VHH binders against Phosphatidylinositide 4-phosphatase SAC2 (inpp5f). Designs and how they scored, part 22

Target 1, 352 residues: Phosphatidylinositide 4-phosphatase SAC2 (inpp5f), of Danio rerio (Zebrafish) (Brachydanio rerio) (a8e7c5r167to518)
Amino acid sequence: YKIFMDSDSFYYSLTYDLTNTVQRQGELGKSDQPLWKRVDDRFFWNKHMIKDLVDLQAPQVDFWVIPIIQGFVQVEELVVNYNESSDEERSSPETPLQEPTCVDDIHPRFTVALISRRSRHRAGMRYKRRGVDTDGHVANYVETEQLIHVHSHTLSFVQTRGSVPVFWSQAGYRYNPRPRIEKGERETMPYFASHFEKEVETYKKLVIINLVDQNGREKIIGDAYLKQVLLYNNPNLTYVSFDFHEHCRGMKFENVQTLTDAIYDIITDMRWAWVDQAGVICQQEGIFRVNCMDCLDRTNVVQAAIARVIMEQQLKKLGVMPPEQPLPLKCYRIYQVMWANNGDTISRQYAG
Below, E stands for the ipSAE of ESMFold2; O stands for the ipSAE of OpenDDE; V2 stands for 0.75 times the mean of E and O plus 0.25 times the DockQ between their complexes.

## First folded at step 10 (VHH)

Design q3 (framework vhh_6fv0_2; at its last look DockQ between E and O 0.57; V2 from the best seeds 0.00; counts 0 for: pae E 6.6 > 2)
Fold by ESMFold2, look of step 10:
Structure q3 (fold): chain B 352 residues (1-352), chain A 124 residues (1-124)
Amino acid sequence: as target 1 above (352 residues)
Amino acid sequence: QVQLQESGGGLVQPGGSLRLSCAASGFTFSRYAMYWVRQAPEKGLEWVSTINSEGDYTYYKDSVKGRFTVSRDNAKNTLYLQMNSLKPEDAAQYYCATGEYYWLSEDTPSFDYRGQGTQVTVSS
């Protein structure tokens, strides 16, 4: 599939529906319908622009209507080569007429893709929208899909991020102004519930990973979130709190492993979407919803760590990587750059 | 229920060869990686070889590389390990395995499913 990028990080494809996960596309089935009739409405950014065209009775309109997302797309082919470090020091002359290397010099390859799709709801033209609105939509809502492709197998793992779904604000311009709760717990509950009822309908189960600091300026927001979760009391929500700054102080991002180790069984039980030539093998039965205050840098680091655990499980199950050692460092370096680019792009779209 | 049945073990002289087989049932064999692991007396499980679901990517522990060859026949649901140039240190109970694996605190692999094993003995 061909994917095109515009200067505002808008993406489209003439042949692939970028608005839907692999899992949702499987649920829709085969159709000869134009792409725009099958989209996920949350991520259909040019919907309003084409409304007048759709109202026309002109069959050729479908040719000109191409669904556009705002978000991020990056695709990389990774090679599992544990001998890569030897290339830097090799200076031997050309040596034709030598015995060929053995079969284990044919290195496995897999494709990794990231597709982030920003919700058009509560996006606004303002630079720092926060929290939930009266329609149950949250600011900075992004669905990120990590795809693995090997031979005929397509594997997909999806995560979301979004603002804490209460009514809150934070003054602009100055660095880290004090956040403020705008509505009380009782008034907030219907809109909190409206948001999560839509999310549970879509994803079945949610594991909330709240990265908001448990002390200081952010505490009031984290406390409000937990109180709403407890009051809502839905068995399909699991709430996890991880004080990112406390654990990762001094740029010690390896301490995110404390979180992934603690929830490893939850990650494993969530599974992933897996499709091959015979059809759907399994589906993802839940989703991680990760947030900090603005759902940018901290959120991106944690989502990358969770997705890495899943990627390793997927690759080991298919035999693309061996059980006794991690992926080559070059593979992790490329993976980290992909997720860094994702985070930077989401940040620019949110902050302006 | 996943079932794995190893066969082909026996007694062999140093430098000799054996071919191990593993018959699989109870799951879609062609979709999953398969593993050979071994256990010598009073030692934990040791990973020996991996083959991917389609059979075109193979991995070996350094001590067996060049001597052992893993293969699979997805039409017959069978995994193989050709062991050549056997050494006394290769003597062990050999198991085929599949499913999710993880490392124990002893750096010993553990797999969701493995068979009963087949004994390989190397004697001068």
Scores: ipSAE 0.148, ipTM 0.640, lowest interface PAE 6.6, mean pLDDT 80
Fold by OpenDDE, look of step 10:
Structure q3 (fold): chain B 352 residues (1-352), chain A 124 residues (1-124)
Amino acid sequence: as target 1 above (352 residues)
Amino acid sequence: QVQLQESGGGLVQPGGSLRLSCAASGFTFSRYAMYWVRQAPEKGLEWVSTINSEGDYTYYKDSVKGRFTVSRDNAKNTLYLQMNSLKPEDAAQYYCATGEYYWLSEDTPSFDYRGQGTQVTVSS
């Protein structure tokens, strides 16, 4: 399939549905319907732009309507080679050369794709758009799908980000204005419920990873979020709080491992989508919904960390990686760049 | 029900060879990577070799590289381990494994499915 970029923010394909995950595509099955009728409406960015064409109700329109997503797409082919990493570490006399030499001349190859698709609902800049609206839509909602392809196997892992689903704002001319709650707890309840009812309908189970500071100016938003979760009391929601700033002060992003270790069982239980030529092997049974205040840098770091854990599990499951080794350094570097690019792109789109 | 049955173990002298087989049933064998693991007396379970579903990617424990060869016949639903130049330290119960792979610890791999194993003894 061919993917086209209109800009660094808009993507479309003539042959592939960029609005639906591998799992959703499987559930939809084979259809004779045109692509634009099968898309996930949330991510059909140009839907309103083509309204006039669709209203013509002419069969020829099916050929002209191309769904466009706003977000991020990057595809990389990676080679699993542990011998290349040994050359750089060989310069340090203290590192025992125990890196497994690939005995076989054939190095495993796999393709990684990262697709982020932004919701067309409540589009706007971060200081103007926060929280939930009366339709249950949240600001800066992005679905991110990590795809791995090797031979006939396609694996997918999906995460979401979105603003804390309460009515709140952060307006002001000052640097880092204080967030404010705009509506009371009781008034917020039905809209909070509306948001998560739709999410549960779509993803079955949600694990909320709230990265909002547990102290300081952000605390009011975190507290409001927790209260709503408790009031809503849905068994399909799991709430996890992780104070990113407390743990990762000084750009110690490696400390995110504390979180991934703590939720490792949850990650394992969630699983991923896996399909091959014979059909579906397994499905993703839920999603991580990750947020901070802006759902940008902190969120991206945590999503990347979770996704890395999943990717390594997937590759080991496929026999593309040995069980006792981490991802080769070269692969890891490329992978980090991909997620960084994803984060930067989403940030530009939301921050303006 | 997933079934894995190992065979081919036995007594061999140092420097000798054995070929282990694993007959798989109860699942589509050709769709999944397969593993060889072993457990020596008073030692934990250790990973020995991995082969992907297509059979073109293989990995080995460092201590067996160059001596052991993993292969598979998807048409026969059979996994193989050719063991050459066997050493006393290779003596163990050898298991075929598949399914979810995870480590309980750095030295304790776990699998959803594992056979009953076949005993390999290396003695002069």
Scores: ipSAE 0.883, ipTM 0.959, lowest interface PAE 0.4, mean pLDDT 92
ESMFold2 (binder alone), look of step 10: mean pLDDT 81; pTM 0.814

Design q4 (from q1 with A33S S53T; framework vhh_6fv0_2; at its last look DockQ between E and O 0.48; V2 from the best seeds 0.00; counts 0 for: pae E 14.7 > 2)
Fold by OpenDDE, look of step 10:
Structure q4 (fold): chain B 352 residues (1-352), chain A 123 residues (1-123)
Amino acid sequence: as target 1 above (352 residues)
Amino acid sequence: QVQLQESGGGLVQPGGSLRLSCAASGFTFSRYSMYWVRQAPEKGLEWVSTINTEGDYTYYKDSVKGRFTVSRDNAKNTLYLQMNSLKPEDAAQYYCATGEYWLSEDTPSFDYRGQGTQVTVSS
């Protein structure tokens, strides 16, 4: 598994398809087709650049065409060790000596990877591109896949982010200008439907997590979103609103747990992709589509929180973690850094 | 159909030993982590031990650490729990389980669980 980093934003692999999830790769099966013919077109960032080469229809082109994604890739190997009490907590006399859980001499190890894939459609800066277009593409669409690998087991959990799929804009670089709706409700309906028809086709079911403020300047966008969902009336869409600013005021990101607790059953029912040497064990039955106004910081925090819940469940199911303990602090810290890096990278890409 | 059948329970004196077995059928045993859980009278279901697919990762409830040993034979589709130095508080119905989902950190739910085997510890 060799991932090449050309820059902080562009990734490619000669041996692995970075455009497709583990689940999609399984569905595609073994193919003798070249990699660039099997990729997810949404995330084939350099497709336009290689058009002339592809048009040559020369067999030699297959060796030269390497699909590139724009986004984020980070891989970490983690060790589950509960005996590594951070020296810092030992100094507090009140922390009862957690009896060294005699974790057998063999500490479990697992690899975690984050892959974020940015859509090549409507790529641009956040102040220039908001909402949906006439093709049903939304601004700042990113698919994020969390991978866990233990022995012969590979587990995947996929989420998406994207701008609210209505026609809206926010004018001005310096001031937090008021968002504006650019088209009426009826005019927006077919494009909203087009967007979600494609999403449902790809992911089967969607749980929308709308983090737009329920009060203030953002409310108009949130209301428009809800109205479109109600008008569209698709049973494969679930809509959840969570006022991030109301709950997490003062950088209280821990309050996102209120959301994850509230949707815990939905998280559990969604499951994840799981494959081993023998084949598919389970599939992810839907996805969370998370958004705020710009689909950056707030969105990243909530996606990370959901992903953490899933990761802990996965690791417990794999027998890598005991059921009664949280992730070791060292693991948690590394994990937090990974998601923070993901958020920062995506933000830079969208901000230009 | 997935089947889990526990055996090896019985009456033992404090300080005694028992070896529980769980025969698995109806699924590829080697692909799944396995769990021992127990339920004492008037108590909820509690986790006892976990073993991963390869058998190289094991976890135990704190109260049974050093006394209980979980193991598996994938060729025989069998899970084991060696219980040494048994205490009265270990008395419970013991179950083999797989396909768990977690309602909370302390209360697991399983897709598949056996009928259980009774362990009684009495002088």
Scores: ipSAE 0.831, ipTM 0.933, lowest interface PAE 0.5, mean pLDDT 91
Fold by ESMFold2, look of step 10:
Structure q4 (fold): chain B 352 residues (1-352), chain A 123 residues (1-123)
Amino acid sequence: as target 1 above (352 residues)
Amino acid sequence: QVQLQESGGGLVQPGGSLRLSCAASGFTFSRYSMYWVRQAPEKGLEWVSTINTEGDYTYYKDSVKGRFTVSRDNAKNTLYLQMNSLKPEDAAQYYCATGEYWLSEDTPSFDYRGQGTQVTVSS
């Protein structure tokens, strides 16, 4: 599929529905309908710009309506080659022949793509950038899909991020902004429930990963979240907390492995979407919903770590990676850059 | 249910060749990566080779590279291992395997494997 970037924030394709995950596209089935009639409304950014054409409902206008997302797209083709990445993982001597086309042709290859689609709800600069609104929408809501493509197989893993869905703000002090709760537990409950009812309808089961600090100024927000989750008491929600700053002090982001190890069974049980020429092989059975205070840097690091666990499982299942080794360091470095670019782009859209 | 049946083992002289086969049934063979693993007496299970679903990517343990070739025929639901230049250290019970991904580097672990076929090298 061909993807076009209109600017550094907006993406479209003439033939591929960027608003829907691989799984949602499979659930919709095949159809001759134009793309705009099958989009996920949450991410149909240009819906209001073309309402006169949509209102016409004539067949000739279907060609002119191309769905656009606000978000991030990056696609990389990676080569599994341990010779380039063996300087710290192995001591085995190895000298490949100098036949570069033959070497590249015999090493396994896969395509990795990262698609982040920002909800059109609460995207504007004039809205509060925290919490939930009276329609059940949350600030900084982004669905991120990580795609693996090998030969005829397409694999997909999806995560969401979004602000803690209570009424809160973090303003009023220029160099010491403090979070505060703006509505009580009782007042918040219907809107918290409205948000998660929509989420459960879409994703069926959710695993909340709350990265808010469990001490200090952020505690009031984390406590409010947990209280609402307990009051809501929905069996389709699982709540996990991880104090990111406590575990990753001094930029020790490798300590995110403590979290992924602790929830490894939950990650594995969630699985992923897998389709090929014969049809749907399996589906993702839920979603991780990850947050910190602003759903930016901490969230991006944790989502990358969870998606890496899944990607290695996917690649080993397809035989692209040997079962005894992690991803080659060159591939991992490119993976880290892709997720860093994702985080930077989401941050610019949130700030601007 | 998943069934994997290996064949083609036997006694061979050092430097000789054998071709192992693995007949698969009870699952959609073309949708799963396949593995060859082996176990010598009183030793743990050792990974030997991997082939992806379409058969266009293969990987081998260093000790067998250049001597062993894995292949598959998805139309016949059959996995193969061509073993050339066999050495006494290659003597083992050979299994084909499949399933969810493998998590252990020291000892391979797979959801499904066959009964195995014995490869014996006379020195």
Scores: ipSAE 0.000, ipTM 0.307, lowest interface PAE 14.7, mean pLDDT 79
ESMFold2 (binder alone), look of step 10: mean pLDDT 81; pTM 0.814

Design q5 (framework vhh_6fv0_2; at its last look DockQ between E and O 0.64; V2 from the best seeds 0.00; counts 0 for: pae E 3.5 > 2)
Fold by OpenDDE, look of step 10:
Order: C-alpha cells, then sequence, then structure tokens
Structure q5 (fold): chain B 352 residues (1-352), chain A 121 residues (1-121)
C-alpha cells in the first residue's frame, strides 16, 4: 500500500484505511462501502473539510473523498542478524571475540510500522487544551498502533494516550505554571464516566498508566485522577501509577523496565491482534492508556517500552527471533529511532 | 483439542543419531511456529530449537548448533528434529511445543508427553 504524506503531520492512503486498526478492520469485514464511510470518525481529520462534498449526496463524491489522519506513520524493514557485531564493539580490543553465533545464512526479515492517529476532537495546543470537555473528549488523544508483518502474518498492538480526564488547566507561557483543578469532584464525575464508557466500549478493557508525579506540583492532578477512577468503580479499568520522574531521573529511561516488569502479566494477558491468510488468530483484549501531564515525552518513552516487550514476544512467537536472545542491536536502534520520531512528531503537533 | 505426540527417542551411543518426530493435531499446524524443548533429569526445561510456520527460519541452542536440524512438513502436520553426533549431555526427555500465545522460553501453552533420548556408552 502507498502512503502519501501531505506534510509531516498528515497522512492518507488510497488503498489502506489509516483510521482503523487491524483488529477493527477485521471486525468490519469486507464491505463494498467507500473508504470514508468505514473510517473511525475519531481520526477522520478532514471530515469537516469535506462536509460540503458529502452533503451533495452525489455518487461521484465517493471517489473524491479520501480520509486523512493527523499523526505519524513510519515503516521499516528489519533484518534479524545476530552476527553483525556493531562496528563500535569491534574497535575495543578487550571485548573477547564473542564467537559469531553462526546464525544460519538466512536472516529473518520483518516489516514494522508505527501508526499514530490523533483525534480530531479538542484539537489545539497544550497550553490551551487540557483535560476533558463536556462531550467526554480529552486533550491530545492519540491512538498508536504498532504493526509487524512477516510472510502472511500481520500482528498489531494498540495503545492510547490522552490528557487526564478531569477539568484542569495550566495557565502561563513563561513559567511552568501550577496545575489547577477547574471543577469539583462531583461535577466532574459524569464527564469522566462518559469518557471511559466510550473507551471501554471501543477497547473492552483499559489499563491506565498514570505517569503524573506523585509528589510536587503535579500531585493534585494525579490525586484527582485516582479519585475519579475510584468513584467510577468500573471493573474494566485498571489503574497503575508510576512516578516517572522518581524512577527515571537523570534520563535513566532504562528504569522504565521496572514498570514493564511489574505489569508483565498484564501485558501478557492483554495479548495482541494477529491475522494471517486464514483469518484471525488472536485479538487484543484491552489497551494501555498512558498519560503524563502533557502526554508527550514521558508517555512516549513508556509506550515504546511496552511496545518493545510486545514486539519481542510477537517475534519469538512467530519464530523470527530465538527465545533466549534480545532483539539485535541494529534492529533495536532503528526501532528506537522510530519511536523517537513518533514522539517528536506528536509533540510538535500538540505543543506547536 | 491440541495434541502433540513425540516419537523417535531411544538409546544411542555417543556419536550416534536419532530422528525425532512430532505429530500435531487439533489445530492448523501450518499457522504456527514450533519448538523443541528438553528436560534432563534434575534440570529445568530448556529450549532446543525453533522453526517458523513457513519452515524457512530456524534457530538452535548454541550447544546443538551444527548437530541438530529442525524441519517440518506442513502437509503431514509433522515436526522433525534430526539429531546427529549425540552427546551424553543431550540425554533428556524431548518435547514438541507450541502455543497460541508466547509466554517465555520455559512456558508453552501446549506440549506433548515427550520422547526419551538416552545417550550411553
Amino acid sequence: as target 1 above (352 residues)
Amino acid sequence: QVQLQESGGGLVQPGGSLRLSCAASGFTFSRYAMYWVRQAPEKGLEWVSTINSEGDYTYYKDSVKGRFTVSRDNAKNTLYLQMNSLKPEDAAQYYCATGEYWLSEDSFDYRGQGTQVTVSS
């Protein structure tokens, strides 16, 4: 499929629905309906722009309407090769020549794609848009799908990010202003519920990963979030708090492994979407909803970490990787760049 | 119900050869990667070999590389392990394994009853 980029932020395809996940596409089945009628409305960015065309109710319009997403798309082909000693390790004389694990001459190949799609609802800059609105939409809502393709197999893992779904703001351009709650707990309850009812309807189960600081200026937002979760009391919501700054101070992003290890069983139980030529093999049974204050850098790091765990499991399950080894360094590097690009792009879109 | 039945084990002298087979039923065999694992007495389950669904990707434990060859016949729903130059340390119960969901190298959704490989002079 050909993906076209109108800019660094807008993507469309003539042959592929960028608004729906592999799992959703499977559920929708084969349809003779035009693409724009099958899209996920949340991510149909140009819907408002084509309203006049759609209102014409002319059959010819179906050929002209192309759904566009705002977000990020990157596709890479990776080769699993454990013999490629990083050129950098060759230069250190003291590294014992790890016997080239004679991995057979055939190196497995797989394609990885990262698709982030931003909600068209409550679009705006981070200083102007925070929290939830009266329609249950949250600021900076992004669905991110990691796709793996090898031979006839397509695997998908979906995560979301979004602002803490309470009424809050952070006023001021120059200083990291103190966050403030704009509405009381009781007043917020129905809108919080509205947001998560829709989320549960879409994704079945949600595991909330709240990265908001448990101390300091951010604590008020974290506390409000937890309180709403407790009041809402939905069995389809799991709440996990992880103080990112406490664990990852000094850019120690490797410490995110503490989180992924702690939630490893949850990750495993969530599964992923897996389809081949014969049809659906398995489905993703829930999603991680990850947030910090702005749902940018911290969120991206944690999403990437979770996605990496899933990717390795998927590749091992497919027999593309051996069970006792991590992803080859070259693959890992490319993978890290992809997620970094995703994070940067989403940040530019939200922060301006 | 997923069924895996291993066969081909036996007693061999050091340097000898065995060919293990695993008959699979109860699932679409050609859709899934397959694994050989083994368990020696008083040792844990250890991974031996992996083959992808299409049969073009294979992996081996370092200790068996060059000696063991995994293959599959999807038309016959059968997995194979050719074991050459067998060593005493290869003696174990060998299992064919697969899973709907990958958990770990020591955890599989499905495995057979196993076949015993004994290497003794």
Scores: ipSAE 0.877, ipTM 0.953, lowest interface PAE 0.4, mean pLDDT 91
Fold by ESMFold2, look of step 10:
Structure q5 (fold): chain B 352 residues (1-352), chain A 121 residues (1-121)
Amino acid sequence: as target 1 above (352 residues)
Amino acid sequence: QVQLQESGGGLVQPGGSLRLSCAASGFTFSRYAMYWVRQAPEKGLEWVSTINSEGDYTYYKDSVKGRFTVSRDNAKNTLYLQMNSLKPEDAAQYYCATGEYWLSEDSFDYRGQGTQVTVSS
């Protein structure tokens, strides 16, 4: 697939529907319809810009209507090689070049792609936008899809992020304004439910990963979230909390492994979308919905960690890497940069 | 119903060779990576070798690298392990496995009954 970047934040493809996951595209089936008739409406950013053309229902107009997402796209080809130094290690210039042994060294290759698609709903003044609105939409809602491609295999794992779906704000002229609940618990209930009814319809099961601090300024928001989850009492929701700052202070993000180890069976049971030349092999059985206060740095680190666990399982199942070793360090470093770029891009789009 | 049947084990002297086979049925063999694992008496399962679905990517545990060769014939639904320069440490029950159906990290979900390899002088 060819993907074109029209600006710093907007992406389109003439032949591929960037608004839909691999799984959703499989559920839609084959069609000769133009891309814009098959899109996921949440991520169809130029819908209103071309609304009069879309309403014409004329064949010639279909050629000029190309769906555009706001988000992030990056594609990298990786090589599984345990015998090379990392890019950041220095080689001695006095070490002689060694000719390779007469052995056929074939290193597995795979493609990793990230596609983040930001919802067009609740897209106003982004820095001041928090929580849910009266239509059940939340601020900073992003669906991130991690794709793996090897030979004829295409694998996909999808996660979402989005603001805590209660009515709250964090606005002011101070550097670190205090959060405030804007509506009461009972008044919030139907809008919280509206949001998650749409989420359950789309993804069937959700595992909430709440990264909000359990003490201090953030506690009021985390408490409100938990209360609404308990009141909603939907068996398709699983609630997990992880105090990111407590476990990962000083940017020691390796401690996120405490979380991924604790929920490892949940991650494994969720599976992923997998297609080959003969069709669909399996599908993802739910989704992780991850949040912190602004759904930026903490959220991005945790999503990358969850997606790495899945990627290693995918690669081991494909026989692309051995079961007793992690990814080569060089592959992991490129992976980290891809997710860092994703986080930076989402942050700029949210902040304005 | 997934069926895996290992064969080719036996008694061999140190330095000898054996060729193990694994006949597969009940699933589309050519879609999935395959594994050889082994279990010595009173020990847990030990991974030995991996081969991807296309057969072009192979991996070996360090202790067998250069002595063992994994291969597959997707037309015959058969996995092979050529074992050369056998050592007493290689004596074990050998299993072929696939984790393509409902795999967890700590186990291979499907394996056969195994075939015994014994190395003695």
Scores: ipSAE 0.332, ipTM 0.732, lowest interface PAE 3.5, mean pLDDT 80
ESMFold2 (binder alone), look of step 10: mean pLDDT 79; pTM 0.812

## First folded at step 11 (VHH; framework vhh_6fv0_2)

Design r2 (from c14 with L103E; at its last look DockQ between E and O 0.47; V2 from the best seeds 0.00; counts 0 for: pae E 5.7 > 2)
Fold by ESMFold2, look of step 11:
Structure r2 (fold): chain B 352 residues (1-352), chain A 123 residues (1-123)
Amino acid sequence: as target 1 above (352 residues)
Amino acid sequence: QVQLQESGGGLVQPGGSLRLSCAASGFTFSRYAMYWVRQAPEKGLEWVSTINSEGDYTYYKDSVKGRFTVSRDNAKNTLYLQMNSLKPEDAAQYYCATGRYWESEDTPSFDYRGQGTQVTVSS
C-alpha cells in the first residue's frame, strides 16, 4: 500500500487505514465502507477538524474524509545475504575471481516497516505531560507496529508505550527535579483501573515492562506503579521490571539482551499476526506495554530489542533466514537506524 | 492433526547417495518452512537444512553444504532431501519438521516432526 507523508509528524494513505494494525484490520474483515468508518478512534487525529462533515453521513462526504495519524512511518527493503564483504574486509579491484566461491547465489528479500501511531488523547504539541488523566488516558501513548512483508505474506508485531498511569509530576525548576505523586493510592485506583480495563479490552493480555530505576529518584514512581498493579489484581496483567540504567550503564545497550533472554518464553508465547492471500493464519496473543519515566529513549531501545527477537522468529519460521544465525550485519544496521528514527520522531512530538 | 512421515532411508556405502522423502498432511503444507534435522546416537538434534514455503530459499549446515539438496513439491505435499557423497558421520535418524524450531530445553524437540528414517553408512 501507498503511504503519504505531509510532514515529519503526520501521515496518511488514500487506500490503507494507518490507524489499525494488520490484526485489527483482519478482525474487521473486508468491507466497502470508507476508511474513516473503520478507524481506530485513538489515532484518528483529524476527527475533530471534520466533525460536521462526518456527522453528515453522506456517500460523497465519506470519499473526502481521509484518516491522518501522528507518529512515524518508515519502510525499507532488505536482502538476506551473508556473502557480502563487511566494511572491515577489502579486496583489490584488480584481482579477478578465478574460481567459483559461492555455493548459493539466491538471496531472500523482505520488506520491513515501522508504523507508530500516537494517541490523540492527553496529547499536546507545546507541553510535556505525565501520568494518567481522569478519563484513564496516559501521556505519550504510542502504538508501534513492526511489519514484515515477503512474497504474499504479511507479518505484524505490535507494542505500546505510555506514561505510568498514576497521578504524578516532575514540575520543579531544577536540573533534575524529584518526581512527586499528586494523588493518594486509593484515589488513583479507579483511574489506573480505567486505563487498564481499556487496554485489556483492546489487547486481551498485557505484559508490563517497567524500566523505571528501582533505586534513587525514580523509585517513588516505580513503587506506585507496582502497588497499583497489585491492588488491581487482574489476571490478564503480567508485571516485569528491569532497571535499565543499572544494566545498560555507559550506553551498553547490548545488555538489554539480559532482559530479552529472561522473558524469551513470554515473547515467544506472544506470537504475532500473520496474513497471506488466503486470510489470517495466526494472531498476536497480547501486547507488551513498555515504559520508563518519559517513555522515550529507554522505552525505544527495549521495544526495538523485543521486536528484533520476534522478527528473527518470523523470518526463520518462513525460511527467509536460516536457523542458528543472526541477521546479516547490513540488515541489522538498517534495523537499528529505523528504530533510532522512530525514537527521535516520538521524542520531537512529545518533548517539543 | 499434523502428520509427517519420512521414508527413503537405508544402508549405503561411503560416497553413495540416498533420497529422503517426507509426506505431509493435516496442515497447509505450502505456507510453512520445512526442516530436515538429524540425530545420531548420544547426540541431540542437529539442524541439517531449511527450505522456505515457496521453495526458492534454501539453507544448509556447513558440514553438508554442496552434498545435500533440499526441495519440496507443494502440489504433492512432499519434502525431499537428496544426500550425495555420504560419509560415516552422516549416519543418523533423519526427521522432517515444521513449526517452531530450536527450543532451549534438555530434550530435542520441534512443534511437529515425523517418526524419522534411519540412514546408515558402512565403514
Scores: ipSAE 0.160, ipTM 0.650, lowest interface PAE 5.7, mean pLDDT 80
Fold by OpenDDE, look of step 11:
Structure r2 (fold): chain B 352 residues (1-352), chain A 123 residues (1-123)
Amino acid sequence: as target 1 above (352 residues)
Amino acid sequence: QVQLQESGGGLVQPGGSLRLSCAASGFTFSRYAMYWVRQAPEKGLEWVSTINSEGDYTYYKDSVKGRFTVSRDNAKNTLYLQMNSLKPEDAAQYYCATGRYWESEDTPSFDYRGQGTQVTVSS
């Protein structure tokens, strides 16, 4: 498939549906319907722009209407080569002990793609858009899909981010104002439920990773979130709190491993989408919904960490990586840049 | 039902050779990477070799590198392990496995594993 960039924020493809995950595409099956009729409406950014065209009901419109997503797309080809790592890097105390493995002369190659798609609902700047609305839409909702392709295999892992689904605001960006709750608990309940009912319908199970500080100014939002989760009491929702600032002080992002280790079983149980020429091998059984206050940097770091764990598992399962070894350093570096770019792009979009 | 059946094990002298086979049934063999693992007496399960679904990517434990060769015939639903220059330390129950998943710290677990075939290396 060929992906086109109209700008740093808008992506489209003539041959690939960027609005749907690999899993959703599989569920939809083969269709003779035009692409714009098969899209996930949440991510059909230019829907409003094509309204007039669609209203013409002209057959030619089907050909000309191309769904556009707002978000991020990057594709990289990676080579699994452990020989490029210096002995010094291998001997680093920070490098996990690797069981000696022998890699044949053929270096495996795989393609990795990151696709982030922003919801067209409640689009706006971060200080103007927070929380949930009466339609159950949350600010800065982004679905991020990591794709791995090797030979005939396509694997997908999907995560979401979005603002805490309560009514809250943080006005006055100049003064670092305290976040405030805009509506009471009881009043918020039906809208909270509405949001997650839709999410559960779409993704089956949700693991909430709340990165909001457990202390300080952010605490009020975290508490409100937890309270709503408890009141809602849905077995398809799991709530995990991780104080990112506490654990990752001083830009120690490696400490996110504490979180990934703690939720490792959840990660494993969640699985991922896997398809080949013969069809679907497995499906992702849930998603991580990661949030902080603005769902930007912290969220991106955590999503990247989770995704890395998944990617390594996937590659090992495919026989692309040896067991008990991490991703080669060169691969890791490229991978980190991809996620960083994802984070930066989403941040710029949300900032306006 | 997924079935994996290993064969080809036996008693060999040091320096000898064996060829293990694993017959797979109950699933589309060609879609999955396959693994050889072994367990020596009083030792834990250890990974020996991996081959991807297409057969073009292979990995080996360092201790068996240059001596063992993994291969597969997807048309026959069969996995192979050619073991040359066998050493006493290679003596173990050998298993073919698939459906690997990783637990904590990349400890491998398998959805499916055969009954194994015994390899004994003794003078």
Scores: ipSAE 0.864, ipTM 0.944, lowest interface PAE 0.4, mean pLDDT 91
ESMFold2 (binder alone), look of step 11: mean pLDDT 84; pTM 0.845

